# VHH binders against Riboflavin biosynthesis protein PYRD, chloroplastic (PYRD): the designs that were tried, part 19

Target 1, 366 residues: Riboflavin biosynthesis protein PYRD, chloroplastic (PYRD), of Zea mays (Maize) (b6trh4)
Amino acid sequence: PRLAAGALSGRCQAQAAGDLDDAHYMRRCVELARKAAGHTSPNPMVGCVIVRDGRVVGEGFHPKAGQPHAEVFALRDAGNLAENATAYVSLEPCNHYGRTPPCTEALINAKVKEVVVGMTDPNPIVASKGIEKLQGAGISVRVGVEEALCRKLNEAYIHRMLTGKAFATLRATLSMNGIITNQIGKGADQSGGYYSQLMKEYDGVIISSDLAKMSALPLSREAGTNQPLCIIIAQGESSRLHIPSLSQEHASRAIVLADSPVTVEPAGVEVAVFRQIDLESILQLLAQRGLCSVLVDFREAGESFASLLNDFQEDKLVQKVVVEVLPFWLASDGLSNLAFGGSQSFPLKNLELRDVNGSVLLEGYV

## First folded at step 3 (VHH)

Design e16 (framework vhh_7nfr_2)
Fold by ESMFold2-Fast, scan of step 3:
Structure e16 (fold): chain B 366 residues (1-366), chain A 122 residues (1-122)
Amino acid sequence: as target 1 above (366 residues)
Amino acid sequence: QVQLQESGGGLVQPGGSLRLSCAASGFTFSSYAMSWVRQAPGEGREWVSSISSGGGSTYYADSVKGRFTIARDNVKNTLYLLMDSLKSDDTAVYYCARDLGWSSTPYYFDYWGQGTQVTVSS
């Protein structure tokens, strides 16, 4: 009979509605967290939403390292309405670290009824400790709502936590016939362009000294950007390196990594000299300086720069590739190829493609 | 402006004790979690211990649990590490570090002291 079938269907619909609400609020946490893109390293991006009786009563996100965490801002926004409410948070609440009281303690003191967590802390030393503390205080905890989305939000933070190295993305531009070009697509580095967006999101950008001499330093045109640290790789340079695009304002935002002593103009640019420059050492150095993510921008790249990327898949030094394909068929020969990924062929995972102002942007994981 | 200055290191025999201090200046010390991190000759950095901003919670690496005690004095802006039952494996440069807030690992510290040498040898 239809009434019996309707009753079972009604229960399934009620369950689906509850799952949809959880996903909705967790996606809102991720949206809030993204407002801090480029500002939080070495801390993760985190958003928090406080919900009472089906209504959002508080929202917050972690805006930058050293500032209060997302839970603290959301609880301040909710005030007394946090009592007996449900808190959604994209990352497990911090138990004992930071500039404010631990987030677990803040949630307990606010007397929230339930906490819904996107993902547990990737640090195995502290993983589940925040959850255990909340449960010990009588707060219900559920974990794993929109977990894949929450992990993608913090992929660089997770990578740095687990490896001690910055998350590296290789960016390159090709013609339709597979020839490497030193150009980027029309409008890519202007406001709304994909390159401008990358400069807002990444903590640092690695470029060749040849690119630094010929072009303006990579910058985001997006509003509210914390500009990336520019890491200039100076291999085989003369004793004096003049970078015309560096102003006094930009000298403190650049570092030169050199294989021989070099004086950089303008003054104020940090120089680190190595007998041999290798990508693993660079990524460890950047992680120690608090960078979670770095873009390796493959433009004006000579043989020495290309050699930094040799066997990057086998050595696990590059996690992601972003390849722009320009709508041109080039007649120029003698340009290098992107054959440095490894001695064995390998598939790219989770390949995505999109139209970026007439060019094709390909994005995939190594 | 942020400065961390360690002291109290030295040469000690196995089974001995040392008390390390870290004087902090240039920031609101009581607002930050603090950590001790060591680096033995030829090895990478090893996290040793962390203490919460108010001093109410402490954490220790398995290698030092029961032997080391971390403490802080927020009035004096000073971090301490009391090291008991020292072993030759404890020989390292010990750094105090300011924790930005999510992790007890050495990868998440924004300021470091210059370090103090601890040598455990007969």
Scores: ipSAE 0.000, ipTM 0.333, lowest interface PAE 10.3, mean pLDDT 84

Design e2 (framework vhh_5c3l_4)
Fold by ESMFold2-Fast, scan of step 3:
Structure e2 (fold): chain B 366 residues (1-366), chain A 122 residues (1-122)
Amino acid sequence: as target 1 above (366 residues)
Amino acid sequence: QVQLQESGGGLVQPGGSLRLSCAASGFTFSSYAMSWVRQAPGKGLEVVSDISSSGGSTTYADSVKGRFTISRDNAKNTLYLQMNSLKPEDTAVYYCARDLGYSDYPYYFDYRGPGTQVTVSS
């Protein structure tokens, strides 16, 4: 017979046990960061956990742009217990002096012993400078714990930082025989449904003017949602566009991007007119407005809307696809499949699948 | 392709002045906020000043308030930093950076220039 506590103590001397503990605390940082999903843009989602003697003594996350960083909340929560503790943080602490002091200085002033970082800052002019600052102050730093998970958490933030464009995900629904459907899976847009969850997570949703005219504008049914901006693409519209599901009081929830002057009902909806509408210009405009992520929702989408997505793989304008496959075999007239995207076939990377209320949800990277 | 090119750096005595310029090309300059960022020897990056796309809003680090002035000429695709009452502590490489939005965590700089050296010494 062995003592449970003695067995655990002996195990903790092995590097594998320490690596598992690091992964546990880093996964907790990601869980904390996700509490702010949909609220942080243009800032990243960040979580921080302060650990002393194998126990969590402080937790924090960045709740929204303009509020303190995860490290600050975690250090406040830990108080004096932060001294000689280990801080886990999903993103490299900032080391640049903007309107707020750097998080590196907060960690140094709290006298933490060690910092464990999930991923380095994606900005190449900042990358590793926070780590160097902490090391220069005598703090041990380890990097790359659950790095893939931390990068996935902030994939849209990273993409916007590196390209100046919003991260774009194409969403479509297909039948079992590959026919585009304008139906969304049963329960998908209700609380707990995958579409409702996407609307909570994404900063914006790009839809056709036809979808806006005939259906309720996309929104999340999840509690605490910061609703996405609805970007309505008006190609070849007559001089008036009526959005029946939108009230004048909530006109700021939508913008219309048009190829000709158009009067929108309700009054107060912003209209931007382009000589030609192209996806790259849209994604740059949205990034400049502070959106990190947009979902391109392929419903009630005709040939003109589909043409925005021509060469999206070659032009690197769409990063991710989310395809729902309904358990139906359908007949269709008109635009019947998703044959746009590139001049040649291409593989999808990191393909994941899940069951969503009897439908299959496929997620892959371009 | 986006290009940013700084100029105007050099050696200056304490109390002196320099004007930095940044020539921008390959994008619609008037649509982007811009920043000046510096890195002193052995230190991290410091955002010195920030300017909105229209030029109607500016911010400054506390270390340079009242001494530095950021401005832009959208017709010439050029960003400026007028640096007055220079101190030895202002010695750094100064970078012009394109800012995707007005946020300080972290500043979303997708492009920077190669930098221009400013040395404040007697």
Scores: ipSAE 0.000, ipTM 0.250, lowest interface PAE 15.3, mean pLDDT 84

Design e3 (framework vhh_7nfr_2)
Fold by ESMFold2-Fast, scan of step 3:
Structure e3 (fold): chain B 366 residues (1-366), chain A 121 residues (1-121)
Amino acid sequence: as target 1 above (366 residues)
Amino acid sequence: QVQLQESGGGLVQPGGSLRLSCAASGFTFSDYAMSWVRQAPGEGREWVSSISGSGGSTYYADSVKGRFTIARDNVKNTLYLLMDSLKSDDTAVYYCAKDVGYSSGWYFDYWGQGTQVTVSS
């Protein structure tokens, strides 16, 4: 039998159990959403889980633009079991007509009793309007379960919506003595390697024209990948640029941004010529094309390419850094270090470290 | 590069009709849903109507349903709003907006400069 102290314990245990259930189902929403990684831009990744009597009765995620949203798939999966159930959704349900009817109406029509939201809409004009619509229909709403995880899932989408620029991650490889290398680690670009996984996740990859001329264009080896757009920065090129790894039928997989007129082979590759190439204009252009995220891949990169990254921290042009450290001590080959980013030193936030097949991968936020 | 330019607004009497146009450039027009959004004096923005990229699906706010018709010409890259039976409450600046494709709130990445519609009474 429980004593008086047991009554207090029971109350604390009930509250903790509810918080754990919410976190569990919201993490499942994020797992579902990640199945669409690389396929949803310019849209966010969203997952939804419908729970009744402690059981998952419906699951769904948003697979790509033009298809139904996560809530619609989850409601279809649940059928009549959605009635009087709780719906978990990683992003606030929509409350306006676009390509599909509002998800708030779908949830109301299914007669769910409660909606648990990971994060509110990043657009401040519409934030909380979906929540208000659900509450007005008599549906209980709770917000902020696993909010940090839900925001991280859509960090590129949020950044694009708030700034009008693509989310940029700088990728570089260093030796143990801090020397820039034009290689990537053993197995990194093979299936299961970190680079292959980045190519699946990012909408585009920005590379130097020198890398494009001498190496295969960046690709993911992961199954089901929507391959990234290759943005080739052509600085100081002569009248012709040949990309030997690109076929004419796949010319649309690359674009060339040049500082002088250039004819690209194969034919059909889009070319934009600028008097001066700067990173801010590139990121705006890519956002306008529907890209939420780009990886700036610092390989075969000369001083001109490096100059694009000057003051990136002060100008807020790069949000994340991914640095691979190879287990080698190297002699210098041109550019020696990554001494760009700002006039003042700055700390990296949320630094994560992992072993990637004998190399160290460092990931941090600017 | 992306530009949206509205035209066709003006002064009209109650019960009258207007045809708004939006000339779009700098993107593949047929790949994107397009919308009309209005802002009345002293009020917030109100969504009016949307049309899918193919033109196969149209959506209307309850306040304009049965009176307004949204249409598009993907060859001319032009969006239209045909407004009939205009009321004083329809007085607003009308904006053409390009949808980003996901309808979690009003996710429009580009807006035109707007065209003024005034319904006198």
Scores: ipSAE 0.000, ipTM 0.202, lowest interface PAE 13.3, mean pLDDT 83

Design e4 (framework vhh_5c3l_4)
Fold by ESMFold2-Fast, scan of step 3:
Structure e4 (fold): chain B 366 residues (1-366), chain A 121 residues (1-121)
Amino acid sequence: as target 1 above (366 residues)
Amino acid sequence: QVQLQESGGGLVQPGGSLRLSCAASGFTFSSYAMSWVRQAPGKGLEVVSDISSGGGSTTYADSVKGRFTISRDNAKNTLYLQMNSLKPEDTAVYYCAKDLGYSSGWYFDYRGPGTQVTVSS
């Protein structure tokens, strides 16, 4: 039973208990895509599954910017079995040249019967163009299977594509009595800890110069990690900045953003000097360098670092907050609670909470 | 910082020709695919043409296929669009853009200020 050329297809309900549905294969695409977490920027994470007669005959994911797309790997894996098959892909196949040829051409040449798409391309110039190309070649296309899951997978990519700025998440630690602290919970930065996992997922981490001087630079202890770029904010610094945990061989792990000329030890660390440092300019610069996501890590932060976050909600510069609440009650005369200086209150959206080794981790959208 | 500057637009009669240029700076031009996109008055954006990083592969919208030719000079960091047999329907602001679609890049920051093409008597 063939579909008409150019036919639009909606969501089709599977019947009979035990049947695999579109959602199952789309969730498999997302699982495959996640294998490349931290490696794909500025490209999105994408997975593809090719199904023929109720059987998976090919799988693929996009492993790294500059490498083939998920559809190409899945088609290679399927070989001749791709003909007259259904291809599931978490993001609309490209219809434009980037570093690789359009995936629409690969799907058309493989003679697939149907393509099921999780989400359309977030770029408004190209949205639906891949779908239209496939339909024009006689391929049935259905869109929107597990769309929310596919969008969450690529929220930073979508944000960068629409705004030209890196997706920013603010991370802070509080005591039970609401005091901002420079601590991270027990085991958080060890393998399997939430902070280690964040370092694997984020393209960069913005830290204070004081944190860089006194602590090891943030890194993931997860296997196979592409370590985040450490963006060190040096406001009001002396003419010399020493980063004791960084060797000259690894100088490319860090960049220093300063408001005055500074000599960095070790040699080889890039320094960018600004007359005034503001968060919007930082996020634009990082996006220009190919970063989709950055974590703003609020540790060892003074008033100048805190001032970068003034009015972050009104200016739409921070999209998400991650707050760890430690199981400690801290004395107020030993610590200060540093406000960001914002003038407006606002609610957080889609608040999630979880236990992370005795601490409470709160995640919410601005 | 990525900078894109279009030129070559103007007023032409139907059936006429124009050549658009885009001067690129702030990135390794030869490593990235480039596109021409346009916006007609009261319409959405349309991708007109794109070209691979080395210039060996091109695509065209059906509306311009056979009339427009995209090309690039990587030594000069310049993208071109040769427009022949122009129609009133080609009246639009034309933008050059870097890395459209799934293959990296982004919408507004990688698009130039545009050049106006008007096809009229």
Scores: ipSAE 0.000, ipTM 0.350, lowest interface PAE 10.1, mean pLDDT 83

Design e5 (framework vhh_5c3l_4)
Fold by ESMFold2-Fast, scan of step 3:
Structure e5 (fold): chain B 366 residues (1-366), chain A 121 residues (1-121)
Amino acid sequence: as target 1 above (366 residues)
Amino acid sequence: QVQLQESGGGLVQPGGSLRLSCAASGFTFSDYAMSWVRQAPGKGLEVVSDISTGGGSTTYADSVKGRFTISRDNAKNTLYLQMNSLKPEDTAVYYCAKDLGYSSSWYFDYRGPGTQVTVSS
């Protein structure tokens, strides 16, 4: 039962080498998965890498809901080289039917020797069932390699799965002296800009009806973008709402959530009428429609729109904030600051900052 | 908007048969694999059967293999489950689920409200 010193040392060295290789291949899975950013909801982003004799022999990622899973593409890419190989996958392989047979069966039929999993399925109904199936077939399974990275990749998918609500990020632009503005920094909404990138990544964007009346609707200029659904919050509107920047042919790009009946121009825009509009109900509705993530784009909105964000931290409705600070000092008369968010102060977690073409972008978790 | 509506449940004696139906709308039915899932009182959800997009491939839980048959009619956007030789342990609410890939098909809004099957004498 006791180990000799030489045997223990050999085990520690072998384990360390395997852990480094595992992390390398799992990071590659995440890179592959990110190629599908903005296209997979309500499904997660998943990548798979098949390794044989220390060489990558197959790669795949899940490109879009309804298409084959990452494991299927990786196995097709590897062909006969998948036999006796190790499969790395960022999310637990499914043990139920998709457009192809369950990924567990595909891995078993390909005769892989080992599966390395980044994270278990966040759905408690199916969690560990894929792992159990693989182990029952004689396949070695290891779990938790680069788990934090894999969870961050799918934070919106996980949040929706566990809460029934869309993952919400609050976006705002401030002057150097803390005054909120509806301006966005130079180049932010152009190709390569942070806002253009957010529009590619998020499933939806929530804006006020006031913003929709006076400004162009949010849009990504990144190549290959699946444009976000524009959710327009109409509180206290008259019987008609005109969105001048939206054409009738693109009416399906927007939905209006109203507190009273309203006719929208152009025709063809969906309208949902609520007795009361609150952020929790909005996030539940969006999750039901298949959106995993939504950006609440706060720009110099009226008090009614701002009130949607009251107690967002205490109610756990907003998970992340993205604040852009412009290199301007603005006059405060007639302008507002971010004077909402509840009665209690709270710290932001995992705060990151970067320069975005002369502005400072701050990203943090609530 | 994805909508799934199950029907055909009811009370049946052990050894009897029932045919469940699921009417689907709001998506291109023929592009997605479909599943039947059940939940017995006080127990978790169990995947009963899966069917491929064209109906050419099916899987079954060991507990129902040889007794249940899943099928689909893509022209009518309808999924079926033929249940034969029913046992008391088959008593459960049966749900139709759209497979979006991975575990998302088991999420609350991608299954119907369910239909109750009770096997008792």
Scores: ipSAE 0.006, ipTM 0.346, lowest interface PAE 9.4, mean pLDDT 83

Design e6 (framework vhh_7nfr_2)
Fold by ESMFold2-Fast, scan of step 3:
Structure e6 (fold): chain B 366 residues (1-366), chain A 121 residues (1-121)
Amino acid sequence: as target 1 above (366 residues)
Amino acid sequence: QVQLQESGGGLVQPGGSLRLSCAASGFTFSSYAMSWVRQAPGEGREWVSSISSSGGSTYYADSVKGRFTIARDNVKNTLYLLMDSLKSDDTAVYYCAREGYSSSWPYFDYWGQGTQVTVSS
């Protein structure tokens, strides 16, 4: 009967606690999904958490293409505790047969009360179909909890879905005065270094043939890594290309994209010959091979390699840049700069800055 | 250039059998899951069956389970649908489709021209 001023404050506090719980469980879904980083392409990273009476009773994530989806693992973990529970999932549950039975049916059969979805399917043809199926079965559905975080988790998957091209990040190293250097920062390619972490996360890394001839091929030093495919761009090469750091037993770790016929040592390395090499064709080919993400590593890169990047902003071929700035002031004649990318200047969005062992790492979106 | 070409359709009596084939070209066939989708006169497209890229997993619509078998030959770049105990309700144009990727469900990014299957006496 009594409705005092304190009752309004209590309602706001109760609602804030509920919103915090949703965000908490959705962030847990993203944490679970990240355990599969580097292993899921061409599929998305997905996590699922089953909650009953304020307690997590089941957890799951999609570990690898061809394995069951996150919802299936979470429901198996929860068992009969999934009945009348709330399922949190970072990506809309599937509603069609394909590689797995529909996750919507699994949730319906487990008799969950509610499903909380981080983001809808990025494919406009199927978007909301899973949500509609769940609602039609009497299950409450809420959408958009931690949506930005869920989209960032799968930015490469979303990009490939919408464009048919691999998500491309340009990596370069500069001195303090803007001179390109072929070094990377101290410890960057060792365990825990930013470059080692990138090699764990990206499906492929695009490098110049000059880098491949004189340096070890890019590798992650992180435990449990599914190593990226090394895509070697061979422009104007002689009839033979020797990659001294690659053994025959590891020949499948690299592919050579050439503008003329070339014999690669060691034997067993795949070679694809193009009349003319352009970045768009490369990104389409890699997407067709199941790669969602590639790092374009700008080291030991001549003018031919740089020409692949001339109009990357206008052509929408590069989505993100990662620039490392070393604590050095270098003498140069100014020929070593990153002046490509567009015919007009453009701003970078959502710029983030991090100290990495005395170097500055700058990350921004095109 | 991606191409999918179906063959093997025709007129068959109820209880009969047909074998559909789909010749794929212009992509690495062994890297993609493949599906059969049908469209009956005056109806929308209905998914029939899917097969994983390796052939290790197969899936069937409830309407065709136990009657149809999907198979693939990754050396010959060919997808098959073996159809037994055909019913009048199976009358449709059958399309070969390549699975793209979408969220938790693969969508179809390339389709063949279709092959007509008519089940009648």
Scores: ipSAE 0.000, ipTM 0.143, lowest interface PAE 17.7, mean pLDDT 83

Design e7 (framework vhh_podentamig1)
Fold by ESMFold2-Fast, scan of step 3:
Structure e7 (fold): chain B 366 residues (1-366), chain A 120 residues (1-120)
Amino acid sequence: as target 1 above (366 residues)
Amino acid sequence: EVQLVESGGGLVQPGRSLTLSCAASGFTFSSYAYGWYRQAPGKQRELVAAISSGSTLYADSVKGRFTISRDNAKNSIYLQMNSLRPEDTALYYCAADLGYSSGWYEYDYWGQGTQVTVSS
């Protein structure tokens, strides 16, 4: 039998209004969290909004590892107005102890009435423990508002937590006729350019030793950037490696991963020597050093560098690809294409396309 | 409650071998990366070895002498220590990369440690 249309319409209208308010405040949490892009690893990006009587009374975000969490800043901003208010937070409040009490304790001590959570802890065994603590203290909790957006915000953090490896994105540039290009598109590495923006967002960038020898190390031109660590892959290098674009003062900007002992100039650059270099070991090392995300920048990359990527799809080592197509038709003396990645063809998921100053930028998930 | 419990430490002569064990409970063992860290008196805590489901990583000072392994059926991580030196004397910790973390002493799950003393 058919249900009464009037009764359903009334409930749908009320629910839609409440859902729009929740979505609005949760999207605000994500906007706040994004202010800390590139600064928070190994921690996630988190935003929090305190709402009382239909108005925002406090806002906060987690600015970097070692500083207070989003909830703490939002509660400080709200002061006494946090009592009996609703807190929106993009990630389940932390229940781990550090230099300050967990965010669950901060919310309880502030006497918040309700907490609205974007996503739960990505570990399914410990998921809901922060929620359960809040509920045990008499605080109402609702979960899953704008969950997809909140998960997208922290995809690298989630990946590192679940796999013990850094989230890897492969970046490459092609000509219109599919030839690998060692150039970045016009304006891409200037302020506002896509490459500059990537350098702000990623914790590290993996490059070939050949790129490091002949070009400036990757960096962001965006204001307030925490520059990515440059991971230089030195395969088959002689006993010396010169990085002319790096000063001794900035030696900590780079590390060298080598398959044989090598002396790096300038002095002060960290060197790790491996019997054999493989991408999985690199991604685990970077995760253990606190990096959640890394861009594999395919420029000045020879066969050895390409071999790191041979089975990236089957081995689940690369999660995302970013391919720039330049508006040029290039001549080539040989086959120069991105034929690595898997033994069989595979589709990319959630493909996005955009115009970046006359070039086409393609982004997709493996 | 999530717990990491180390065992197998003790007094050992230089050149001998010792195996450390780490028993994990309270979470899905196979979902996470694990590591062995050590801290000698007056020094910073340092990574010794790390393991995921398919790969291992070693500090230069122990490479070729130590081997990390895991047994998912037993929810355990092991560190096989060969050719021990006096310099290997330290408190050894098992760690899991499980959650929201801002540093090894703040958020990650750690065991209480097991003492290894290498002396003549």
Scores: ipSAE 0.000, ipTM 0.164, lowest interface PAE 13.9, mean pLDDT 81

Design e8 (framework vhh_h_nbbcii10_fgla)
Fold by ESMFold2-Fast, scan of step 3:
Structure e8 (fold): chain B 366 residues (1-366), chain A 126 residues (1-126)
Amino acid sequence: as target 1 above (366 residues)
Amino acid sequence: QVQLVESGGGLVQPGGSLRLSCAASGFTFSTYSSYALGWFRQAPGQGLEAVAAISSSGGSTYYADSVKGRFTISRDNSKNTLYLQMNSLRAEDTAVYYCAADRGEYSSTLYEYDYWGQGTLVTVSS
């Protein structure tokens, strides 16, 4: 044991000169990684911090697919100070094929002393191989610092990696008496609103053709947004579908999935026709196109759209729900509740709630 | 029409050598140098195992611990061909060998692979 008696100033100075918490640096990696939210798919969000003598000497994050990895930016930032330093990285450094050289080689060449890893690679074929490579080169490796936080950061990437399907979140709005509403809360789609933030974070958004006809296509008002792909579900549509808020120039912002032949205005919008539209096939198609995450936005949605979600819990097609409850008591003569998802009732996990400008936002995992 | 075709498999005695080739058609390694390439195998009654992989530039390689020092992966972008040189073969190397190509910058699972070959059987038996 150590002696800790004496002057308070001497004790505080000794602590300030001492080691900082691993969790602190790993949380910094996650903060850095989040700067790239919405830009990295199909790649994960990754941050890296290089620490020497209790000081951050380098920082980096992976900004988008095709750009260097977080470790490369952090090592470049640190320069010669990376030698004999500790590297914190939110995801195991790559040690396998890819568009870029392995980050394990970059760390070895920089002669770092230690690597602290948040989570191992979710790919079961290559998991721990990066760690083994670093250890074989004489580098100390510790794993699992803030692991839950690091996994939550990349939950969509992990899901796609393990299932071949996009991570799906169901979004709906209810009145206080449980009636489905096609509104979203006041300010929700404005800068700083929860819906605007979701549009920045998600790779795609699935909407009904009725919503596409009546309203502007979903978009984020947050600065620096890579706008989501709008997947329009056209069930029982006539031979023509007009999307008034979409220009010919921006036709690539949307795709139409239809159950019968349809001509879309504006021209240039991709159309795929299916005998029957089902959620599993949609999620596989989106994953194949490089989308890790998709929001199923339940607005202007009839029985046909609702049928896509009938057994989402049993079929494991929806991972998360986001329900906004408006401070209103409403009357309704249409589809009035979200009584789909499974043949049996099921609990939601890790339920969180917050006030969003007078509405209650409920978030939970299936 | 994208295709990967493996060749070079067959029966070989323990301690022997084989070279597997994977010929790509419908795309080019030179035009799409971003393609990462790998060899995978499935032994009888086992799941798919990653054997070796090579980066788009050829500057980085991965090998499974079970084959490290015995197998060498290489690529010739001008010939659109991936190779696996297998030396000092053992009975436990008996498997169907597949080549695969992906555009992933990070690691890929079976679910993320863009293209797969049909497989070539390697049998190591005396």
Scores: ipSAE 0.013, ipTM 0.293, lowest interface PAE 8.4, mean pLDDT 83

